# Ledger of designs, part 32: VH-VL binders against Peptide methionine sulfoxide reductase B3, chloroplastic (MSRB3)

Target 1, 158 residues: Peptide methionine sulfoxide reductase B3, chloroplastic (MSRB3), of Oryza sativa subsp. japonica (Rice) (q6auk5)
Amino acid sequence: RGTAGRRRLQVVVAMSSSAPPPPPGSVQKSEEEWEAILSPEQFRILRLKGTEYPGTGEYDKLFAEGVYECAGCGTPLYKSSTKFNSGCGWPAFYEGFPGAIARTPDPDGRRIEITCAACGGHLGHVFKGEGFNTPTDERHCVNSISLKFIPASEDSKL
Short names: E, the ipSAE of ESMFold2; O, the ipSAE of OpenDDE; V2, 0.75 times the mean of E and O plus 0.25 times the DockQ between their complexes.

## First folded at step 18 (VH-VL; framework fv_bexmarilimab)

Design y3 (from r3 with light chain S31N; at its last look DockQ between E and O 0.61; V2 from the best seeds 0.63)
Fold by ESMFold2, look of step 18:
Structure y3 (fold): chain C 158 residues (1-158), chain A 121 residues (1-121), chain B 108 residues (1-108)
Amino acid sequence: as target 1 above (158 residues)
Amino acid sequence: QVTLKESGPTLVKPTQTLTLTCSFSGFSLSTRGMAIGWIRQPPGKALEWLALIYWDDDKRYNPALKSRLTISKDTSKNQVVLTMTNMDPVDTATYYCAHSWEYMDYYFDYWGQGTLVTVSS
Amino acid sequence: EIVLTQSPGTLSLSPGERATLSCTASQSVRNQYLHWYQQKPGKAPKLLIYGASSLQSGVPSRFSGSGSGTDYTLTISSLQPEDFATYYCQQWYSYPYTFGQGTKLEIK
């Protein structure tokens, strides 16, 4: 049947926010398996750790209600309510679901890579102390191609 | 749109301190993610990275030259200054300043035209 | 320190030929931090390829990059006269940031 309900996000967010985080590395595939599943650009970003050109991503200026999942494995990563306008050309979030985001310092000690904790897919980098008025003063700067947006809808409200 | 220009002396005597200024337009050093680097190239030789300064005043130096280098910025003038002490004839090179945006994958996307500094001995 | 070794040091070819330039790192680097620059005499370097394989805006499609880990390649299909220049690879993966020594591509 058709679409009803106004906040599908609340069902997903509530279950994700109250559930234990998925185990790190719980989704493992060979790079050949990933290449067979992902589009070429998804593979370049999620597995080869590339960066989409700023201002070009599908979700850069999207502020609809919903949940952003890992485009590789489908793990919920960010609530739309944590998305903010950084003006930097990529989707920006100040917080992910508990345990969903793994952090690894870059070898040169400047940036911190963020990955999907479940599959290791590259998301982008997290920056701290940039002075945005957000609860965490952190910015998860995330490639749109690493994400799949699941909109909330009135019919999906449970 | 984005432009950088190096300025400073073209002739320096051995043991003197070189001071180079990078002036730029089309961006501000207050803009989050911006960085300015210095790279030199002796005549006919390879490029050598010298130093880098970020918008938040974090600094990086080539460790082979760190004792001789100081990088600083003046955000109000959109300028970055490099000083290099105890110049020697082997430091004769073209000196470039270059822009990087750390939110991408760290490359030098815009370069100044360079300035040749000759150290006469 | 990661040393980038480019080979050959000089590559002599004719217009219309394919050029293959190699950059070998002393340690593995991530693709996203391996870059290629073109430099013509008397000019500043120009960014050509970033992240091992992504073309910078305004770079002709005859340029391509590939490789991973320690071995990276710049390829120029069907050389044009303006492509005769010196090419440098550069890594920004690990401090200090280093350039290769260059490959000079010259007319045979």
Scores: ipSAE 0.641, ipTM 0.817, lowest interface PAE 1.6, mean pLDDT 88
Fold by OpenDDE, look of step 18:
Structure y3 (fold): chain C 158 residues (1-158), chain A 121 residues (1-121), chain B 108 residues (1-108)
Amino acid sequence: as target 1 above (158 residues)
Amino acid sequence: QVTLKESGPTLVKPTQTLTLTCSFSGFSLSTRGMAIGWIRQPPGKALEWLALIYWDDDKRYNPALKSRLTISKDTSKNQVVLTMTNMDPVDTATYYCAHSWEYMDYYFDYWGQGTLVTVSS
Amino acid sequence: EIVLTQSPGTLSLSPGERATLSCTASQSVRNQYLHWYQQKPGKAPKLLIYGASSLQSGVPSRFSGSGSGTDYTLTISSLQPEDFATYYCQQWYSYPYTFGQGTKLEIK
């Protein structure tokens, strides 16, 4: 009568300890320092709060799996799973990583500017209540130039 | 192609109400992010913003003229109407309606030809 | 309100010359909300530059915009006869939205 010991496969759910987002303001550089490390176009968008041409952004029509980081400081900002096609001409996300996105209301009270919470880099604007079929009904409209896409590595399937 | 055209009276008496209509084509004010503004220009003078209406029916007015201005839209007709009460000779100007986009930047990219409104007794 | 002051009021130049027009804001403006318009006599304004430095579609490359904060510049590298007009800067950063008083570019 062989007692088959049920080896409980403890599925160690490797909680991928997503490193906590860097604290707000953790990346401080002078404008001169930023200008030295950023491309002219990156500097124009991230630091001078310009806007890229609609429909021209590298990530406007990209829907691959990965993470979008701040092009300035490298802080993770958005998951690809939160990206959606809004039709506005820029990458659109319905939410960022917790604490990664800072919000500042525009002076006219209609729009809200979004910036990287870590370095203050300009991302774009967030719009609310526009009727999108997303979990938040928010549209983070982000300049592609403000982002760096990091593809999901095949190795994370381990 | 986006087009806008202003219509209304070209002569108004003092104290009367001006009603202008902006008829537009090439876009819909039901489209998210669209807006139409009114701007006026007295002869030989600078431009002055008057009012703005958004696709979601949010309205903005020049604070100096807010009490006199009303802006409304009829999306089904592709029209925006501006009313201005208690007209005075000082309100003599060319009145323009213009298209705007709010998704990233606010600017007036398309303009009507304008309509000259003279306020005179 | 944000007051935009343009200078000079009138600029007299000849074809082929470089034109530099200034727009100064009473307070800092976000670049994406500063725009330039060209207006010819008897015509509606035309968007020339948006977001301080972006050329509107169809605008010749001889036009350029620069600046940040409170100080902005429109430059025409080599004036053509059709460039003689009035130029307005405009801000959409703060309510109410305002225009500069304009710079008239006239032929010398």
Scores: ipSAE 0.644, ipTM 0.843, lowest interface PAE 0.8, mean pLDDT 92
ESMFold2 (binder alone), look of step 18: mean pLDDT 92; pTM 0.936

Design y4 (from r3 with light chain G51A; at its last fold request DockQ between E and O 0.61; V2 from the best seeds 0.70)
Fold by OpenDDE, fold request of step 20:
Structure y4 (fold): chain C 158 residues (1-158), chain A 121 residues (1-121), chain B 108 residues (1-108)
Amino acid sequence: as target 1 above (158 residues)
Amino acid sequence: QVTLKESGPTLVKPTQTLTLTCSFSGFSLSTRGMAIGWIRQPPGKALEWLALIYWDDDKRYNPALKSRLTISKDTSKNQVVLTMTNMDPVDTATYYCAHSWEYMDYYFDYWGQGTLVTVSS
Amino acid sequence: EIVLTQSPGTLSLSPGERATLSCTASQSVRSQYLHWYQQKPGKAPKLLIYAASSLQSGVPSRFSGSGSGTDYTLTISSLQPEDFATYYCQQWYSYPYTFGQGTKLEIK
């Protein structure tokens, strides 16, 4: 009776040690330096706080597994698991990585701008209490141009 | 197609209350991000913002006129109502209602034709 | 309150000429929240340009907008007869929301 030792394949769930988000303000560049490295459209959105036209963004209808990084500095901002279809015409997330998103109220007292905490790049606005069936009932409305999607299959090779 | 139309009295006596109704189609104030504003224009003068109501029933008023203004919505009827108390001849103007979408940079993209309101004894 | 000052008050030009209209804010305004409207006599205002430089759908390409901070410009490259109207700038950056006093573009 050969005791076939069931080698428990310990699936080492490689906890991808998500490197802690870089500290706020850790990426500092002049506007001239940003303009030199960003595309004109990236510069318009990330640095001049423009808005992408609704329904035109590359990531508006993308729901693949991965991480969304800041298109400016490469800082991880959002997990794909926090992305949801809001129907507004832009990528929507219900939360960012801890400390990755800075919030600044606009002077009108209604809007709350969201930026990359690391480089200050403009992402869009956050809206609260809109009645979405998400864990936070917040909608981070983010310009696709402000993001770079990194598929999960590529993260496992690092 | 988005359309708006103002309705109400065209003649008001001094000290009376003006009530204007904006009837609209092509959108709903139950839709997230939608808003309706009121703007007036005295004859031969500039535009003046009066009030704004959002889909979530948040209301904004021109501070100079806030004590005299009330804005409300009836989503089921596709109507927004503006009231202005203690009317004076200086309030003689064309009154417009206009559509806005707060998710796109907060501009007035569709306007009613306007209604001229004259305040006279 | 942000005050928007437009200049000139009246601009007299001929068809085919270039028109340049200025809007100056009393404090810095994000370009995202500065807009331009056209109004013809007896008609409601029409949105022309939003976010300082974006053309509204259906607006001819002869219209353009530029600027940042406190200084914004509307340009019409070659005036057509239908372009003679009053133009208003408007800001939605700070409460209360305000319009400029307008520039009247008239036929010379």
Scores: ipSAE 0.806, ipTM 0.899, lowest interface PAE 0.7, mean pLDDT 94
Fold by ESMFold2, look of step 18:
Structure y4 (fold): chain C 158 residues (1-158), chain A 121 residues (1-121), chain B 108 residues (1-108)
Amino acid sequence: as target 1 above (158 residues)
Amino acid sequence: QVTLKESGPTLVKPTQTLTLTCSFSGFSLSTRGMAIGWIRQPPGKALEWLALIYWDDDKRYNPALKSRLTISKDTSKNQVVLTMTNMDPVDTATYYCAHSWEYMDYYFDYWGQGTLVTVSS
Amino acid sequence: EIVLTQSPGTLSLSPGERATLSCTASQSVRSQYLHWYQQKPGKAPKLLIYAASSLQSGVPSRFSGSGSGTDYTLTISSLQPEDFATYYCQQWYSYPYTFGQGTKLEIK
């Protein structure tokens, strides 16, 4: 199952690309358009803000070199170098690309939702102060289904 | 296996303070993301959330009862304690403690068996 | 405070029939924070469905959940004798966290 096969407009095959992410809100589609291009599970997570069962995601235990993109719109979100093993059952990153990740506090003030800034796709939540030995003391806890991994040897993107 | 059990007095007089202990095993409240909540149910009536304590000691109380409730934890004993002051006959209920893991979608996945507390002279 | 209103209050059905239980929120709730519990007399509640539609481990496939926003539904496709119980919806979206008043599913 995959997203609709839309052509990427970036030229990424000639050099490693570190291009800035698209501006916030720059990818807008109706929910009907999203449903047509996302798999049912992608739609449930990215648009309906669900959470995948822990330990089941494709990228939970992946530590290969590359870039993680938004599965909905293709925006680069995380470098593999920021991925770490949290032991919680979801991909964990301590930092996203500048401007790529939007944050919205949950109404009860406990958790902070993270979304793709370009398309608003739900990624998961960010936690602070958990005491992991990382440069930011933050954990972006991200659903694998919200991401598409682009290996470094196959693509020079960001 | 995850288990929880409530303990404390089963009969309390009006105006007294109720202290309930939730003893649990199969997890530690020092583990990131873990939480314990208290929920009560008067006989034949609906469930009512009372309080919640997280692994990092963040605490939440039902606002209708906040002035009467105190929740605390002792992670070395795997216990959570709920204190409720100024008990009244309307507080007669079965009191449950329940486990939650905040990294999922905030549900109570494991419950104790409950303890009936009767408030009567 | 988000009030969850369940209907019907009591549902009387026979084994083999389809049950449909409603939970309506006084304001919109994200579906990932709407949960269903089953409670049998003298027993603690048991998590049945989380995040509106996800079945908890060990829950039979005859149970399903759906809905979004303010309107949520629990469905039992073919009732078994052990399904006669009281069902509660619960939201953890907004403080304070609340339960519905319950739907009692009883044998006709």
Scores: ipSAE 0.672, ipTM 0.831, lowest interface PAE 1.4, mean pLDDT 89
ESMFold2 (binder alone), look of step 18: mean pLDDT 92; pTM 0.933
OpenDDE, look of step 18: ipSAE 0.680; ipTM 0.849
ESMFold2, fold request of step 20: ipSAE 0.628, 0.656, 0.617; ipTM 0.817, 0.822, 0.810
ESMFold2 (binder alone), fold request of step 20: mean pLDDT 92, 92, 92; pTM 0.932, 0.932, 0.932
OpenDDE, fold request of step 20: ipSAE 0.775, 0.767; ipTM 0.886, 0.888

Design y5 (from r3 with light chain S54T; at its last look DockQ between E and O 0.65; V2 from the best seeds 0.66)
Fold by ESMFold2, look of step 18:
Structure y5 (fold): chain C 158 residues (1-158), chain A 121 residues (1-121), chain B 108 residues (1-108)
Amino acid sequence: as target 1 above (158 residues)
Amino acid sequence: QVTLKESGPTLVKPTQTLTLTCSFSGFSLSTRGMAIGWIRQPPGKALEWLALIYWDDDKRYNPALKSRLTISKDTSKNQVVLTMTNMDPVDTATYYCAHSWEYMDYYFDYWGQGTLVTVSS
Amino acid sequence: EIVLTQSPGTLSLSPGERATLSCTASQSVRSQYLHWYQQKPGKAPKLLIYGASTLQSGVPSRFSGSGSGTDYTLTISSLQPEDFATYYCQQWYSYPYTFGQGTKLEIK
């Protein structure tokens, strides 16, 4: 615990949240290289663009203070302050860090895929206009397995 | 659990309009992400997707049949209605309604038992 | 429109044998949107495998799926009498959504 650790973490969080994300495509590995370093389920979701079963993800109901990073490349993607309870079974965010999230419409024109802009890792989909009381009325519906949560401080547990 | 059942006429004459109702329980179409599709199967033949309606009233139609199909929903009754105009003997088939949840990977996870519609020749 | 071509059209095998069913797409599809259904005579189709390789709940482990791009495979490792059925692949990658023509699995 301790206050000294919190000051260091606060500086890191502030620098992460203020810094621009790595350029799009700046983290490139072959699919074989990804498969060697990701768990089987991480690979299935981040690279093969699968979807974790609803309600099973570690971060579905997590609302602790901190930052969510790409589980593949470590790029900061979401602040905990943008996380909300959608009731859908996956972590939901109304906004990512500027430039961190890339969007690609699905071919059938219904959904919009979201990926980590740096490494192309699949995150899930973004939905617009669903009527949630959030600043953007957007829901980044994100697989927990695509994310790694970095807590803001040990004191958040108290 | 989720259940679906098709209802409507089992015999129609050529040129008539077919109206089928899908009744379901275990979910509400007003719930975000829910969708109902219609699929038909002529006797001894392959499955053919017809139409789909989402919780937000967005609709999709098989383009080969688009001019003949209308899909609509009554959320208060948990019912979806398919109308198909200008029926022809080639349209004789078993008609299924099926559930999908668009927040997963788009598949038909629950199906009704189907209803055979015969168009008299 | 993406055409799914299944082969063989009919497959006749004995119980205990390995069945291999093919689904070939006219264009590359993303495997997460390639699904398999089983249909027994007189019954509605039943979802078997979704996302090319993930078994639906309650499906026996003798079933498996694989493939990517244009080529997908359903395998039954040791055929049981209840596996007699017609199998359909289906894509929901691109509008319009299409099914293969089916492979009828018959017990010799």
Scores: ipSAE 0.600, ipTM 0.813, lowest interface PAE 1.8, mean pLDDT 88
Fold by OpenDDE, look of step 18:
Structure y5 (fold): chain C 158 residues (1-158), chain A 121 residues (1-121), chain B 108 residues (1-108)
Amino acid sequence: as target 1 above (158 residues)
Amino acid sequence: QVTLKESGPTLVKPTQTLTLTCSFSGFSLSTRGMAIGWIRQPPGKALEWLALIYWDDDKRYNPALKSRLTISKDTSKNQVVLTMTNMDPVDTATYYCAHSWEYMDYYFDYWGQGTLVTVSS
Amino acid sequence: EIVLTQSPGTLSLSPGERATLSCTASQSVRSQYLHWYQQKPGKAPKLLIYGASTLQSGVPSRFSGSGSGTDYTLTISSLQPEDFATYYCQQWYSYPYTFGQGTKLEIK
């Protein structure tokens, strides 16, 4: 009577230790330094808080799996799973990575500016309570120019 | 094509209430991000913002005139109404309604032709 | 409130000349919320430039906008007859929303 030892396959769930998001303000550069490393359009949006034309952004209609990083400092900002089609003409997300997005109310008292918490780069604005069928009912309206998309296949190499 | 048109009385007596209607087409105030504002311009003078109404029925008023102004919308009719109480000859102006979009930048991209309102006895 | 001061009040130039119009804010304004309008006599204002430097669709390339903080400029590189109008800057950065007093561009 051979006791077949049930080898419990311990599925080591490799907890992908997602590196903690860099601390707020961890990336400090002068405006001159930013201008030297960013494209003119990136500088206009990220540092001068410009806005790209609606419907023209590279990532407006992109829904591939991956992570969106800050185009300025490379900090991860959004998962592709949080991206949704809002119809507004810019990439829309319902939440960012914990601590990755800083919020500053605009002086008009209606909109809230969102920036990269690491470098202060301008991303766009967050709107709340607009009735979207998302977990948060928030719309992070983000300039494509402020983002760099990293496909999921490339993240597994980090 | 977005169009706006102001309508209402062109002559108002002092102390009376002005009621203007902005009729618009080419968009809906049920659409997220849409807004309509009222701006006036006395003859030969600068533009003055009066009021704004958003798609979500949030309302903003010029603080200097807030006590006299009321803005409302009827989305089903594609109309926005502005009322201004206690009219005075100093309120003689061309009144404009204008379209705005709030999603990234605020500006008035489409304007009505305006309606001249004269306040006189 | 943010006061926008435009200068000069009147600018007299000839067709073909360069026009430079100034708009100064009483406090710093985010450039994306500074706009320029053109108004011709008896007509409604027309959006010309939004976000300090972005031309509205259909606006000729001879128009340009620049500036940051408190100082903004509208430039017309070579004036055409149809460009003689009043120009207004406007801010939507802070409530209440305000316009400049305007610069009248007239034919010399």
Scores: ipSAE 0.725, ipTM 0.867, lowest interface PAE 0.7, mean pLDDT 93
ESMFold2 (binder alone), look of step 18: mean pLDDT 92; pTM 0.934

Design y6 (from r3 with heavy chain S100I; at its last look DockQ between E and O 0.58; V2 from the best seeds 0.66)
Fold by OpenDDE, look of step 18:
Order: sequence, then C-alpha cells, then structure tokens
Structure y6 (fold): chain C 158 residues (1-158), chain A 121 residues (1-121), chain B 108 residues (1-108)
Amino acid sequence: as target 1 above (158 residues)
Amino acid sequence: QVTLKESGPTLVKPTQTLTLTCSFSGFSLSTRGMAIGWIRQPPGKALEWLALIYWDDDKRYNPALKSRLTISKDTSKNQVVLTMTNMDPVDTATYYCAHIWEYMDYYFDYWGQGTLVTVSS
Amino acid sequence: EIVLTQSPGTLSLSPGERATLSCTASQSVRSQYLHWYQQKPGKAPKLLIYGASSLQSGVPSRFSGSGSGTDYTLTISSLQPEDFATYYCQQWYSYPYTFGQGTKLEIK
C-alpha cells in the first residue's frame, strides 16, 4: 500500500514587488539641467508644456504590451492595458499608476492638466465623462514625446 | 473641407435683438472635441471674442457681454445660433463664427467669411 | 483677464525685409495656448501659428513663432507682398479668451 505523498506544489506566486512609485517631487532638476539632458522636442513638451502634433506621435497607434514611462525621469506612468483608441490623435489611457499622475485644473476651468508626479513633466490633459466604454470614463490624453514605451519582455528582466 | 457661413440681418435697430446663424459643414458638433465660437470686429478695430459652444453643450460667454448673449446649437442642422439683445450702434461690427479645435490646444482654425451687422436707427 | 499688448501698432517695411512682431501678456501664459492670426483687408482672420511656434498647415516656412511666459514673437524672415496684413495674437490660457490689438504690417 504505497502512500503516494501528494507533493503540494506551492505555487509561490512571486508577488512581483512593483517598486512603489517614487514620491511626488522626488525628481528635482533646474530647467537648465532639464534642457541639458532632454532633446529640444522633449524639453518643449515636458518642460515648456508644448503640444505634439495630432496623429504624429510614436505611440498614438501603438498597442503592444508594456509600460509607458515618463520620458523625463523614467517613472512608470501607464500600463498598456489601460491604453485605448480614443480617436483624438494622441495616446489615450483611462488611468495611470497610483500616485504617478498629478492633476492641475487649467485656468479656463474646463481642462485638467496632467503631469508626472515625480518630476512635474507635462504629459497632456485628462478629460472626464466623455462616454468612453472604459472602467473610468477618463481620457488621459498624453503627448507621445512625454512617454517612453518599455515592452513587457524587457520588464521581466528587472 | 470645413466651411462656416454666417447669416442673419445686416441691419438692426437700436434696442432690438440680433440673431445670427452659423451654418457649417465638414464636421459635426456631435463629435468630441468640436466647438464653435463667435468673434466680432468693429470696423478698423481689434477682434473680440463673444461666445462659444462645445460639442457637449457647454457654453462660454464674454463676461462683459454675458447678460446680452445666448448661444445654442442644432446638431442635426449643423447650425449654431447667437443672439445678442439690446443692440447699440457701438455693436456695429463684422461678426464671425469659427471652428474651435478642442483637444490638447484651443484655437480658431477655420473661420466664416463674416457678416457685417450695422446698428442704426 | 489677460491683456495682450502687441507692438508696434504699425510696422512699415519693404518686401524682402525681416519683420518682428511682439505680443506681451499681462501675466504668464502657457505657450501652447498662444496663437497668431493673419488678417487681410476685407477678409476673415486666418490661423497662422498655434502653440506659440507651430505653423498651421499651408503656412510658409518664412513665418516663425517663439516665446514663453509673457513675451511672444512672430517673425517673418523675408517679407513677401502677400504678407502685408494685420496680425493678431490670441490667448486661450485663461478665461475670458482675448486677442491683442493687432499689428498692422504695411508696405513702406
């Protein structure tokens, strides 16, 4: 009567300890320092709060799996799973990583600017209640220039 | 191609109400990010923003003229209507309607030809 | 409200010359919300530059815009006969939305 010991395969769910998002304002540089490390276009968008031409952004039509980081400081901002096609001409997300996105109302009272919470880099604007079939019905409209896409295959090496 | 055209009376008496219609094509006010604004220009003077209406029926008015202005849209007809009450000779101007790109940036990218409205007794 | 002051009021130049037009805001505006329009006599304004430095489609490359904060500039590198018009700056940063008083570019 051989007692076959049922080896309970403990599936160690490796909780990928996603490093907590860096605290707001954790990346501080002068504008001169930013200008020295950013491309002119990155500086125009991230630091001077410019806008990318609609439909020209590298990530406008990209829907690959990965994470979008701040092009300025490298802070993770958005999961690819939150990206959707809004048709507006810029990358659109329905939510960012917790604490990664700062919100500031525009002076006109209609739009809300979104920035990287870590470095203050300009991302774009968030719009609410536009009737999108997403979990939040928010549209984070983000300049591609403000983002760096990291494919999922590269994240597994960290 | 986006086109806008203003229509309405070209002569209004003092104290009367001006009603202008902007008829447009090439876009719909049912589309997210679309808006129409009204701007006027007295002869030989600068441009003055009057009002605008968004695709979601939100409205904005020049604070100095808000009490006199009403803007509305009929999406099915591709029309926006502006009314201005208690007209005065000082309101003599060319009135323009313009398309507003309302996404990341706001600007008047397409304009009607304008209609000259003279306020005179 | 944000007051936009343009200078000079009138600029008299010859074809081929460089034109520099100034727009000063009473308070800092975000560059993405500052725009330039060209208006010819008897015509509607035409969008020329949006976001301080972005050329509208179809606008010749001799036109350029620059600036930040309170100070913005429109430059025409070499004036063509068709460039003689009135130019307006406009801000969409703060409500109410306002135009400058305009700079008339006239032929000398």
Scores: ipSAE 0.762, ipTM 0.886, lowest interface PAE 0.6, mean pLDDT 93
Fold by ESMFold2, look of step 18:
Structure y6 (fold): chain C 158 residues (1-158), chain A 121 residues (1-121), chain B 108 residues (1-108)
Amino acid sequence: as target 1 above (158 residues)
Amino acid sequence: QVTLKESGPTLVKPTQTLTLTCSFSGFSLSTRGMAIGWIRQPPGKALEWLALIYWDDDKRYNPALKSRLTISKDTSKNQVVLTMTNMDPVDTATYYCAHIWEYMDYYFDYWGQGTLVTVSS
Amino acid sequence: EIVLTQSPGTLSLSPGERATLSCTASQSVRSQYLHWYQQKPGKAPKLLIYGASSLQSGVPSRFSGSGSGTDYTLTISSLQPEDFATYYCQQWYSYPYTFGQGTKLEIK
């Protein structure tokens, strides 16, 4: 598996909108601890790996400047500059911050799950080769419930 | 409105090859995320998944039947074709085609009416 | 292969009663990929519930689903005449994709 070496690194990293993401696996809580701090819908999506209904998410049509963080642990995941309109009903990004996004093939080998590398929170799936005019030709199809948007400010200069 | 309809022979002899066509409207199989599957149901018995074809031509087959099945599509005709070789009386069933949008949670949201295929000498 | 076992095989009830149908998987499945279909004689199956608990558009609110891991339940809170049918659970979690053997819900 591609993440074995990263699990030996435990570094405390600031989680501000300008900071690099925490190391993989650096945020560990029991499922009971997660349930105590997440809303029921956040828990259903982030921990039980559910999918929000298309077109209903807070960030589906948001294109403001800023950073999208993991709603569970606060890890910076996506810059707004990588967001694009896929027309599919979920926030779409063509690239995450380096090391922030973990990938795991689904058992049937068709789709690839994406998770927050720091806490394992379910984000959605990544699709490759769909022909969007983006630098990566990838679509990170992400549940809005899995994200917290941090708007750019004059002080942050995001 | 999404519709699907199965067509093909309703009576085949043992050892013959069955060819079924799924004709559909209300979507294109060239559209990202679209897929068509085949499911059968012997009289009085449970549903059995057979095969699946995606918009990008990825194909999946029930491993119990894989050596006998071929699925293909003709996007310009809005058709998906299933071929099953070496038919046997145990293959007598109603055959359905059904639609999936893979970007949600993989379920058959629209089904054809089904076609009964009887395998008898 | 994940085997889905439904119980009971047949459930005889009267209109107005509450029905509880069980689906047990031979291995844990992600609830996101556990679905329920209704089938009436001579008709194609119709999707009722997807992702264990989400109602398909146009499905009456008397239908509900729950469960996780290996154990899933379909509930009909007050049976209507049109609800007497066969119900199938289905998993799309891992290859090959499988259906349960069905529960026939019949009028007492």
Scores: ipSAE 0.603, ipTM 0.804, lowest interface PAE 1.6, mean pLDDT 89
ESMFold2 (binder alone), look of step 18: mean pLDDT 90; pTM 0.919

